VH-VL binders against q0atu2. Designs and how they scored, part 185

Target 1, 119 residues: q0atu2
Amino acid sequence: MLDKKARIRTSREYRNVFEKGKRLSGRFLIIYYVENALDNNRFGFITNKKIGMAVIRNRIKRQLRAIVREYQGQVKNKHDIVLVARAGIGKSSFEGMEKDYIAIMKKAGLFARNANKID
Key: E = the ipSAE of ESMFold2; O = the ipSAE of OpenDDE; V2 = 0.75 times the mean of E and O plus 0.25 times the DockQ between their complexes.

## First folded at step 9 (VH-VL)

Design t14 (framework fv_daclizumab; at its last look DockQ between E and O 0.76; V2 from the best seeds 0.00; counts 0 for: pae O 4.1 > 2)
Fold by ESMFold2-Fast, scan of step 9:
Structure t14 (fold): chain C 119 residues (1-119), chain A 119 residues (1-119), chain B 106 residues (1-106)
Amino acid sequence: as target 1 above (119 residues)
Amino acid sequence: QVQLVQSGAEVKKPGSSVKVSCKASGYTFTSYYMHWVRQAPGQGLEWIGYINPSGGSTRYNQKFKDKATITADESTNTAYMELSSLRSEDTAVYYCARTDEWYGYMDVWGQGTLVTVSS
Amino acid sequence: DIQMTQSPSTLSASVGDRVTITCSASSSISYMHWYQQKPGKAPKLLIYDASYLESGVPARFSGSGSGTEFTLTISSLQPDDFATYYCQQYNDYPLTFGQGTKVEVK
């Protein structure tokens, strides 16, 4: 449910975030992030076969998009952010992924320390 | 079926250059980053750098920035590493290795190329 | 640069032994891999993301750890396991490996 303008869509845009961005690891997620020139945030999502079969990977991507959407308004503007799912994410609950996302974004300085889920 | 095949052993004089090749087969060459790693006789592994075959962007270990040049030819699915101004300390086995860049594990390696620098 | 230090540098073991290799990072890391290398051959990916077994790797291998201390364990050493083992961090560039731990026959 992320707006088109809030998505990283091309291989070139993903590679830019990888090659120029900073990385920070959480328990279930790694984020890569870099400032952009677009006046809005954009998000990308990476999974690989080591997470599990397509059904698991598709569930993870949907859940991560939902989490990102929920906290979109609390993220510092003008960033491209790629979320990379770690191998252990398939054993996590939705709540576990959500908490990890909040923690890693706060640690990266992309989220207010006291940021909370709106609803 | 996925494999990386490197060029044969080289014996070079101090001050010369050498270019090692790494031919990929069994996968989409532009979908993985290619790393170069060396191992001096009886020593451990040392990371040199990488190339993204899609577009040719590179990153180097600072130690090798002025010594190694990594390139890729999409038409032949071949990565190259050229070493300049060879010294005896450059005597080593040089490996290419494939990486999913987001995860950074090297799951497929070339067989290695021994470069000997002697007068 | 993040320095990776392995302990021990060499160990002598017998078939059936439990073998433990440690990898210490000079700063906290949260992402690393283990490789196995046999004489005259390229390294082989053994464990990724600290604790996950690469496809085709026997279940006697396991990895654990976080922060600055990571461990590779072989629960019951087999003849095929005499090799050198390397840890690698994927937290920061440049990528760095431990100096290696050689597991040799007692």
Scores: ipSAE 0.758, ipTM 0.908, lowest interface PAE 0.9, mean pLDDT 92
Fold by OpenDDE, look of step 10:
Structure t14 (fold): chain C 119 residues (1-119), chain A 119 residues (1-119), chain B 106 residues (1-106)
Amino acid sequence: as target 1 above (119 residues)
Amino acid sequence: QVQLVQSGAEVKKPGSSVKVSCKASGYTFTSYYMHWVRQAPGQGLEWIGYINPSGGSTRYNQKFKDKATITADESTNTAYMELSSLRSEDTAVYYCARTDEWYGYMDVWGQGTLVTVSS
Amino acid sequence: DIQMTQSPSTLSASVGDRVTITCSASSSISYMHWYQQKPGKAPKLLIYDASYLESGVPARFSGSGSGTEFTLTISSLQPDDFATYYCQQYNDYPLTFGQGTKVEVK
């Protein structure tokens, strides 16, 4: 699981990312991202009832956290990044989510050019 | 049930101001952005702006920057839109509509408020 | 600003007909929504994110598309479906709507 200091936790922090950050959409994810004044990246996760029942939303959050954790070391420094799950993500595979995450992060310029899955 | 109830129709003289209200019920007011949309007689829909009731941040269509002022009162779950320096061209039905903070579709609308500007 | 252009502006059809409305964006967008509006009433959300039906919307409605081209389809037009339909983008500010497509009785 992500370290506490690597998490966006407060409504104020989320609001800041949403209002001041850039937005980019993928097939299953929307990301909002903005530079921060910290020495580390922070991640937030948003799901709503359009995705499905609470059990599904929780599953999606767990999967997204796993994906973010997997690639955390490849993300450019000093960014707050919020992942918003789109409605179709409930029927997506984990691999599909991962592919979408990689694609959108690269498009956003948040991944290194040679970013790949770590075996 | 979730609903938005707007104030009644207004008849105003040119140069005057009008303030339309939109009261929300059935949901957490601060969890959704409140948008305002205009529809002139026989015309399409125009976006005016939105407010985030959580903190009160706003965003406006440049076209309405000097025309509309959007505010919100969390204590009464009510959003407001004030129109200044009214002209005949401001005659329209004005709608409030909520959007999920993150997704941006307007799933609940007020019934509309007709503002008529005539000498 | 992103311009949204709907086609056609007016469409005459009969009950049971298959109806297709198109919406073209001046630039590529990711967030397209469709609304239905009847005279004297507020718009009603039909489809969000191009292809997802809002709760309570009949299955005869469907949406598709990506990039700059989107479509709303009514598989079999019903009497309750005669109305004006609007597309809307939430990809960039200001938010913009199509000019509307009026579906009327033939």
Scores: ipSAE 0.019, ipTM 0.711, lowest interface PAE 4.1, mean pLDDT 91
Fold by ESMFold2, look of step 10:
Structure t14 (fold): chain C 119 residues (1-119), chain A 119 residues (1-119), chain B 106 residues (1-106)
Amino acid sequence: as target 1 above (119 residues)
Amino acid sequence: QVQLVQSGAEVKKPGSSVKVSCKASGYTFTSYYMHWVRQAPGQGLEWIGYINPSGGSTRYNQKFKDKATITADESTNTAYMELSSLRSEDTAVYYCARTDEWYGYMDVWGQGTLVTVSS
Amino acid sequence: DIQMTQSPSTLSASVGDRVTITCSASSSISYMHWYQQKPGKAPKLLIYDASYLESGVPARFSGSGSGTEFTLTISSLQPDDFATYYCQQYNDYPLTFGQGTKVEVK
């Protein structure tokens, strides 16, 4: 579970990331990210009805939160980051989602340098 | 029934302006972005811009930056596009279309408004 | 700007034909959609994220591709499928559409 202050909470906060942020696509995920004025990072998660029924969407969000939580200490501070589940994410394993997240975060330059968990 | 209903066809003289309306019903107006797309006679589709109805932020295709002004009225669930300094090449069908901003597909379209610019 | 180029521009076909339409992007993209438009009507979302059918779209439609090359296929053309088809990228602003492919009666 992410700490409450590390969560994007309001529609306005989410839409600020969409409108002002950069976008990068992975195989199963798209990330949007923008620098914030805080001393910490915040994460948000987006699924849509096209992804699946509510049970499936909730499971995907839980898995993405777990992935983000595992690597959150390695993410460069002062960013708002929204993870958007692509339509094909239901066919991915947890490991597949995790590898995709690591790859796109590295490509975005959001991981701190010289981290042991970055592949 | 999710629906976008546009104002009727317009015949305008060169140099004048026109304001096209797009009234939304059957969904929460502020939960989706509204886009405008033009189609000149016998031609393809061309993106003009969008508005976030919840706060009024906009983005324009630079081609239309000085031609189109997009607004929205939350109290009437209506988006507007005003075209200024009309010329004959502005003759086209103009569509509004809603989009889930994170996924970018236009899943509901208005019926289109023909604007004819004729001397 | 990312240019989307469709081929062919016009295609004459008969009911029952297999129809293939391609869309080429001027640079690599990973997020795009297909629309169908009939004369006098607004476009209708057909395929999202390259290969996923919108609700109510018949299984004879399919989409594939990645990078710069994308394909829309109709496995057995039906009378309802005579229309113009557009691809749309959602990778960079401005959003851009292909120029369209008109599928008409042979």
Scores: ipSAE 0.780, ipTM 0.906, lowest interface PAE 0.8, mean pLDDT 92
ESMFold2 (binder alone), look of step 10: mean pLDDT 93; pTM 0.955

Design t15 (framework fv_daclizumab; at its last look DockQ between E and O 0.04; V2 from the best seeds 0.00; counts 0 for: pae O 9.7 > 2, placed apart)
Fold by ESMFold2-Fast, scan of step 9:
Structure t15 (fold): chain C 119 residues (1-119), chain A 119 residues (1-119), chain B 106 residues (1-106)
Amino acid sequence: as target 1 above (119 residues)
Amino acid sequence: QVQLVQSGAEVKKPGSSVKVSCKASGYTFTSYYMHWVRQAPGQGLEWIGYINPSTGNTRYNQKFKDKATITADESTNTAYMELSSLRSEDTAVYYCARTDEWYGYMDVWGQGTLVTVSS
Amino acid sequence: DIQMTQSPSTLSASVGDRVTITCSASSSISYMHWYQQKPGKAPKLLIYDASYLESGVPARFSGSGSGTEFTLTISSLQPDDFATYYCQQYNDYPLTFGQGTKVEVK
């Protein structure tokens, strides 16, 4: 769903975000984030067996990529951001994931405060 | 079968050093972080530090920064912890435990190594 | 450092009892785990992310809580449950454990 240049692809790059980054936790998501030396933002996605079977984990990853893609224009430039799905995410709705993503990104200072389209 | 097997019990004199090993099997050694946790007789658990086996990068509890050195050998799938300048208060069972770094729960533990410091 | 304080430190109970153990963090945390340790053995993961049972853990164990207050409950204590229980935070480094709660036979 995201352009290739907007994805964190290697284990080394993921671990750099873990080791150097800041962390914030939401209801269904934890984000790790660090400023990069590139011209763009990159996103990574972490799920584990605790979330559920492969079909559920694959659904969660697709939904998270869709959410990230929809809001990518509102994210402060030049960051590597890893989204880690908590165990409870498998039982959440798409809207629940989206709401949590917006809330945690605003709290991290990575979104404009007026990013929410709800009046 | 995922397993962590530690070296045997050690009896050491004050001022000496000891090196404990933790051999991993049944999983990709470089895909998990290895933590070390100590437990003095009749006491609780105390976190010492971790190593990322793929890079050799470590993080320590400041309390143990001058006491413990954690290393890993990918060729033998073995993590090590060396304790220097041993004192009687270092008498404890030392555990290795693996984590997926993103979730930080220790799902597989070694059996423990008793280190006794006595004159 | 985030301090994790468990209550009670020791608890005497009988088979069939409902057992409740509390873990208090010195600052708000979002991510914590519970471990069980039997005498002479390594700790075993029981509950991850405050409320989710590790594979193979009986349904009589449950976890709840948020912020600074977390609870582990055993709904009907079994002989195999006499052990020491530890909470652990994964919010900040250094990682810290509670001092432990020993559940012993009454």
Scores: ipSAE 0.691, ipTM 0.897, lowest interface PAE 1.3, mean pLDDT 91
Fold by ESMFold2, look of step 10:
Structure t15 (fold): chain C 119 residues (1-119), chain A 119 residues (1-119), chain B 106 residues (1-106)
Amino acid sequence: as target 1 above (119 residues)
Amino acid sequence: QVQLVQSGAEVKKPGSSVKVSCKASGYTFTSYYMHWVRQAPGQGLEWIGYINPSTGNTRYNQKFKDKATITADESTNTAYMELSSLRSEDTAVYYCARTDEWYGYMDVWGQGTLVTVSS
Amino acid sequence: DIQMTQSPSTLSASVGDRVTITCSASSSISYMHWYQQKPGKAPKLLIYDASYLESGVPARFSGSGSGTEFTLTISSLQPDDFATYYCQQYNDYPLTFGQGTKVEVK
């Protein structure tokens, strides 16, 4: 479970990432990210009704939160990061989502290099 | 029922301005960004810009940055686009369309407003 | 700017024909959508994220592709399908549309 400090909470905070941030696409996810004025990272999660019914969308968000929690210690600080679930994510495995997250975070330059933990 | 209703057709002289309205109903106005798209006679679709209706924040296609001004009035659930210094090449149908900002599809469109610029 | 180039610009077809429309991006994209527009009407969302049908869109429509090449297919053209089709990218600003493909009666 992500700490409350590590969560993007309000619509205004989410939309700041959308409006000011950079976008980078993966197979199942798209990330938006922007530097914040905090000493820590914050994460947000986006699905919509086209992804699936509420039970499916909540399961996907739970899985993404678990992935983010596992790797959060490797993420460079001072960023707000929003993970957007693409339409095909409902049929992906947890491992598929995880590999996609790792790849796009590396491509964005948001991981500190740690080959033993990231690979 | 979700609907966007635009103001009526306009005939304008070169050098004048026009303000097109787009009234939203059937959804929470601030939950979606509003986009403006133009279509010159016999031509394709061209993106003008968007507004975040809760804050008034905008983004413009650089081609239209000095031509178009997008605003919104949350109290009336209405978005506006003003075109300034009209020229004959500004003759087009202008559409408003709402978008879930994270996914970028325009799932509801206004009926369009024809703006004709002629001497 | 990412250019979206559709092919063909105009296509003459009969009811029952299989119709294929191509959209090419000037650089690799991951988010793109298709719209249908009938004369005198606003565009309507048809396919989102390359291959997913919007609610109420008949199963004869399909989309595919990734990277720089995307296709829209109508497996058996119906009278309601004579329209102009546009692709739209959602990778970089400004948002851009293809120039359109008009599907007209032969």
Scores: ipSAE 0.811, ipTM 0.909, lowest interface PAE 0.8, mean pLDDT 92
Fold by OpenDDE, look of step 10:
Structure t15 (fold): chain C 119 residues (1-119), chain A 119 residues (1-119), chain B 106 residues (1-106)
Amino acid sequence: as target 1 above (119 residues)
Amino acid sequence: QVQLVQSGAEVKKPGSSVKVSCKASGYTFTSYYMHWVRQAPGQGLEWIGYINPSTGNTRYNQKFKDKATITADESTNTAYMELSSLRSEDTAVYYCARTDEWYGYMDVWGQGTLVTVSS
Amino acid sequence: DIQMTQSPSTLSASVGDRVTITCSASSSISYMHWYQQKPGKAPKLLIYDASYLESGVPARFSGSGSGTEFTLTISSLQPDDFATYYCQQYNDYPLTFGQGTKVEVK
């Protein structure tokens, strides 16, 4: 999984992202992102009961963490990024979720130009 | 900046064909679907179809399957729509518009091309 | 095909008014978008996925709804807002638009 230093862990950290960050909505994800003063990026994940049962929410979180881990090297430095799963994500495939992540991150300008969408 | 620039207005005789172009700039051409939308004088918007410039795959509104042919040239970042067997009912402003395949909204539009069909 | 029906077709209002436009889908949809069009101009995206403002769109615009019923609201109508508004679904092919709602000066 993600290194501990790459995780948003405290409520204060989450609040900071929500209050000071920018918001961008994708098909399956909403991202909140803000610059940080660190040498690394940090990621947070939010799922709620609208997505489904706990087993589904946990699956989604696991999948999102896998996606973030896979592409973390393509993300611009010095950002805190919170991924909020939208209600429809429970019906999405992993590939669809991954494509949405890539698309939204590009739209946010958080991915490098050479970041590629998986087809 | 991101923009779509379409070819100029056309005046055609019934039975003839017309090919409208839509040149994209300011973004990766192959990363977005290119849609075509028609608007007859004083009427609403009608979806004609789209092309995926990266694959060449197209999808058409059944209403326009025998009327419109959509193509794309990646080398020039240009999408095309050819209308055949023109009739007076084909008189309309034709728009190209880009869409992320996962989001489904048309965030950038061409300025439109008026095609007038008259004897 | 999914039919999109807007109400009303024409709306007369004054600057400062609260304006609400509705869009009804013939079947439940997940993805609704709103566009603004002025005479002689291409449509402009206002709201995507029912409730999210496109970049650069004033905060007086808002969208809500789910299933078959959606609304576009202008909290305080401005002179620049007199135009025709369209809803559009991306739930199924063919993509379809509402017939449009013309917001004109009262």
Scores: ipSAE 0.010, ipTM 0.644, lowest interface PAE 9.7, mean pLDDT 91
ESMFold2 (binder alone), look of step 10: mean pLDDT 93; pTM 0.955

Design t16 (framework fv_daclizumab)
Fold by ESMFold2-Fast, scan of step 9:
Formats: sequence, structure tokens, C-alpha cells
Structure t16 (fold): chain C 119 residues (1-119), chain A 119 residues (1-119), chain B 106 residues (1-106)
Amino acid sequence: as target 1 above (119 residues)
Amino acid sequence: QVQLVQSGAEVKKPGSSVKVSCKASGYTFTSYYMHWVRQAPGQGLEWIGYINPSTGHTRYNQKFKDKATITADESTNTAYMELSSLRSEDTAVYYCARTDEWYGYMDVWGQGTLVTVSS
Amino acid sequence: DIQMTQSPSTLSASVGDRVTITCSASSSISYMHWYQQKPGKAPKLLIYDASYLESGVPARFSGSGSGTEFTLTISSLQPDDFATYYCQQYNDYPLTFGQGTKVEVK
């Protein structure tokens, strides 16, 4: 579970990441990311109706939060990161989403050297 | 139901300015970004810029930074694009189009406004 | 800027034909869309995120591709499909479109 300090919570905060951030696309995910002035990282999660009905979108959000939480210690500090689920994510496996997340975070330079699933 | 309605055709002299309007209806105006795209006669599509109506934040194609000014009036659900220092090369149909900010596809377009610049 | 180049610029086809339009990006992209435009009208979204059909668009339209090469296919051309088609990248700013492919009657 991600605590409140690690979550992007307001529409204004999400818009800041979109408007000022860089973006990078993976197979199932797009990330938007920007450095923040905080002591910690914050994550946001975006799904739309093109992914599927509410039960599917809620499952995807829960799985993405679990993935982010698992690898939280590998992310370079002081970033706001928004994960946007692509239309194809509803047909992916949990392992497929996890692999894509790791790949895109490494490509963005957001993972520490030798990023691994630590906890 | 969801629609964007643009102002009528304009004929302008070189050196003048023109302001095109785009009135939104059938959706929450501040929940979508508004983009402007032009098309010269017989030519392709060229992106000018966007505005976030909820914040007033704008982003421009560098080519148009000193020529186009995009604004929005939340009280009337209307976006505007003003072009200054018009030249014959600015003769084009100008479109407004909305996007979901995260996905960036233009799913609803205005009907277009023809701006003709002639002496 | 990312340059989007379409091929062909024009093609002549008959009803029932399979039509393929290609879009090449000057650098690798992972997010792009396809639009259809008829004379005197605004563009209409056909395909989003390279391969996903927009609601209300007939199943004869499909998209595929990745990296620098993307294709739009119309499996069995109908009279309503004679139009100009544009690709658009949503990978980087400024947003850019291909020059268009005009599908005209043979």
C-alpha cells in the first residue's frame, strides 16, 4: 500500500506533472515525471473508460499501486510520477505490467543503478 | 451532444489581427485541454498550441509563439485564439479540438474557421 | 521536432479493395493516432494509441506498428472511406501530423 505522503492526491498536483513533466511510453504504461521540492517521491495513477469497466480499472489501479510500492526504494528521490494506463493494459498479466514498469523507469533514468525487487 | 462551435469566416488585411472563438457545450469545459490546429488550403494539419481552461496554462508550437495567443473564458465555456501581424501565409482553416490531457487524442473538433488574409 | 511522413501521398482505389497507408516517424515514438478528414469537414479520430479503434468507427479500419513505422489498414474499402488520412504523434512537443494520404476513386 502507498501511504498518503507517496500519493499525488489533487487535480492541481496531477496537472503540474502533466504540464511541466517529461513523458515516456512503455508497452502498457505512459509515465509523466517531474522533480519535486519534497523529501520524497509521489505517485499518481490514471485510467480511463477505454481500458474497461470500473471493476477492471480498479483492479489495474490496485495492481499498479502494488508494483510501485514493491519498487519504491529503487526510485530516485524527489520526483512526482504519474502512471497512465494504456488501452492494452486490461489484457496484460500482473507480471507483464511489472516488467513494463521496471523497463520504463530504467529508460527514464528514474531507477537507481542495479535496480532490483528488494522487498 | 458534445460539440465545439467556432466563430464565422474572417477576411483580414496583412498586418492586422484576428480573434477566433470556440464555444464548448455538452461537457465540463475545464476537464479537457483545448488545442488549436490550422490547415492552409490544400495542405496538411499544423499544431499551434493548447490551453488548460482550468488553470490558463498554455503551450505553443515554437513557430507560433510570437504570433498566436490562446485564452479561455470559463464563464462562457469559450476558448479563443488570436493571431497578430497577419500575412498571406496565415490564410487557413483554424480548428479547435479537445483532448483528455493524458491521452492526447483529439476526439471532438470544431467545424473550423476560415481566415483569409488578402490585400 | 519529430517529422511524420506518410506513404503514399495519394492512392487510387476501388470499393472492396484492401488499402494500406504507412506513417514513418523521424525518431522512435510509442504513442500516435490516426484521423480521417473529408473535404470541407474537420478531422475525425479513427485510431488511438496506434492500434485501438475509436468508438463508432467501423471494424474494417485497423492500426498497427511501433517504433518508427505505423500502418493504417482498411480491409474492404467502402464509398464513405474516400477521404484524406493523417497520422499524429503524441510523443513529444510540438505535436506533429503526417502530410496526409488522399484515398481517391480509381
Scores: ipSAE 0.615, ipTM 0.886, lowest interface PAE 1.9, mean pLDDT 91

Design t17 (framework fv_daclizumab)
Fold by ESMFold2-Fast, scan of step 9:
Structure t17 (fold): chain C 119 residues (1-119), chain A 119 residues (1-119), chain B 106 residues (1-106)
Amino acid sequence: as target 1 above (119 residues)
Amino acid sequence: QVQLVQSGAEVKKPGSSVKVSCKASGYTFTSYYMHWVRQAPGQGLEWIGYINPSTGKTRYNQKFKDKATITADESTNTAYMELSSLRSEDTAVYYCARTDEWYGYMDVWGQGTLVTVSS
Amino acid sequence: DIQMTQSPSTLSASVGDRVTITCSASSSISYMHWYQQKPGKAPKLLIYDASYLESGVPARFSGSGSGTEFTLTISSLQPDDFATYYCQQYNDYPLTFGQGTKVEVK
């Protein structure tokens, strides 16, 4: 699970990332990201009803949080990052989501070096 | 029932201004961005700008920055667009449409307001 | 600005025909939508995120594509489908639409 300090919690904070952040799209995910003035990274997660019913959306959010947690040590410090799930994510595998996340984070220049799983 | 209802057709003289309204019902007004789109007779769709009704913050297409002013009144769930210094080229049907800011699809549209500028 | 160009601008078709409309972006985009507009009416969301049908849209409609080339297909044209179709990008501001493709009776 991600610690409270590593999570974007308020609608105001989400909107700040949307309005000021850079955007980069992958196959299943879109990220919005901006530098913050904190000592740590914060992550947010967005899904909508078009992905599927609540059980599917909750599974997706859980899986995305697990992926983010596994790779958090590779993410450049002091960023607010919002992950937006695309409609097709509901049909993806966990491995597919993980590969997409790694690819977009590398393309955004947000990984400090080669991505490794936390063992 | 989610709907957007716009004000009626307007006939205006060159140099005047016009203010078009868009009244929202059936959803939480402040949870969606409101966009304005124009369509000149026999032509395609052109994006004017949006407003975040919860904050009043706007974004404009640079082409319309000095022409259009978008506002929202949360107490009446109504968005407005004022067009200034009207010219014959401003003759068009003007639509309001809502979006979720993260996904950007316009799933609900107003019926349109025809603004005719003639001497 | 990202320019969206549709092809063809007009096509004539008969009921039962397979209709294909293309939308080309001037730079690579990741997120786009399709709208249908009938005369005198507001546009209606048809397909979101390039390939997903909006609720209530018949299965004869499909979307595909990525990068700079996107396609809307109607597998077997029905009388209700004679309309103008627009693509829209949601990659960068300002938001831009294609010029429209009018599907009319042959």
Scores: ipSAE 0.560, ipTM 0.876, lowest interface PAE 2.0, mean pLDDT 91

Design t18 (framework fv_daclizumab)
Fold by ESMFold2-Fast, scan of step 9:
Structure t18 (fold): chain C 119 residues (1-119), chain A 119 residues (1-119), chain B 106 residues (1-106)
Amino acid sequence: as target 1 above (119 residues)
Amino acid sequence: QVQLVQSGAEVKKPGSSVKVSCKASGYTFTSYYMHWVRQAPGQGLEWIGYINPSTGTTRYNQKFKDKATITADESTNTAYMELSSLRSEDTAVYYCARTDEWYGYMDVWGQGTLVTVSS
Amino acid sequence: DIQMTQSPSTLSASVGDRVTITCSASSSISYMHWYQQKPGKAPKLLIYDASYLESGVPARFSGSGSGTEFTLTISSLQPDDFATYYCQQYNDYPLTFGQGTKVEVK
C-alpha cells in the first residue's frame, strides 16, 4: 500500500508533472518527473484501455504500487513522478516491470547514490 | 459516438483572418488535448499546436506561433483556431484531432476545413 | 526538431501483395504512431506505440521497429488499402510526421 501522502491525487497535479516534467521511456514504462516543493515524494499511475481489460489494468496498478513502495527509500526526495504503463506491460511479469522501473529510475538519476548496493 | 465536427470551407482574401471551429461530442471534452494539423494541397501533415481545454494551456509549433491562435470554450465543447494575416501559402485543409496527452496518438479526427486564400 | 523520413514516397502494388513502408527518425525515439489517409478524408490511426494495432484495424496491418527505424507492413494488400500512410513521433515537440507514402494501384 502506498501512503496517501505519497500519491498524486488531483488532475491539476498530474497535469503539472506532464507539462513541466522530464520524460524517460523504458520497455514497459514511461516516467514523467519533476522536483516538488514538498518534503516527500509523490507517485502517480496512468493506464489506459490499450493495456487490456479492467482486471488486467487493476492488477498492473497494484503491482506498480507495490514496486514503488518497495524501492521508495531509494528515491531522491522532493519529486513528483508519474508512471505511464505502455501497451506491452500487460504481457510482462512482475519481475519484468520491477527491472524496467529500476533501470529507468537509475537512468533518470532519481535513485539516491549507492541505493542499488543496499538492501 | 465520439465525434469531432468542424466548420465549413472558407474563402478569404490575403491579409484577412479566419476562425475555424471544432465541436466535440460523445466524450468528456476536458479530458483530452485538442491538436490542430494542416495539410496543403497535395502535401503532407504539419502539426500546428494544441490546447488543454481544461486549463486553456497551449503549445505551438514555432513555425505557426505568429500565425495561429488556439482557444477552447468548455460551455459549448468547442475548440477554435484563428489564422491571422492570411497569405496564399496558408491555403490548406485544417484538421482538429484529440489526444490522450500521456500517449499522444490522435485517435479521433475532425473531417477537415478547407481554407482557400485568394485575391 | 526530429525529422521523420519515409521510404518510398510512392509505391505501386497489386491486391494480394505484401507491402512494407519504412520510417526513419533523425534521433532515437521511443514512441511513434502510424496513420492511414484516403483521398478527401481525415487521417485514421492504424498503429500506436510502433507495434500495437488500433481497435477495428484489420490484422493484415503490423508495425515493428525501435530507435530510429520503423516499418509498417500490410501482409496481403486489399482494395481498401490504397491510401497514403504517415508515421508520427511523440518523443519531442514540435510533433512531426513523415512526408507520407502513397500506395497506389500498379
Scores: ipSAE 0.528, ipTM 0.859, lowest interface PAE 1.9, mean pLDDT 90

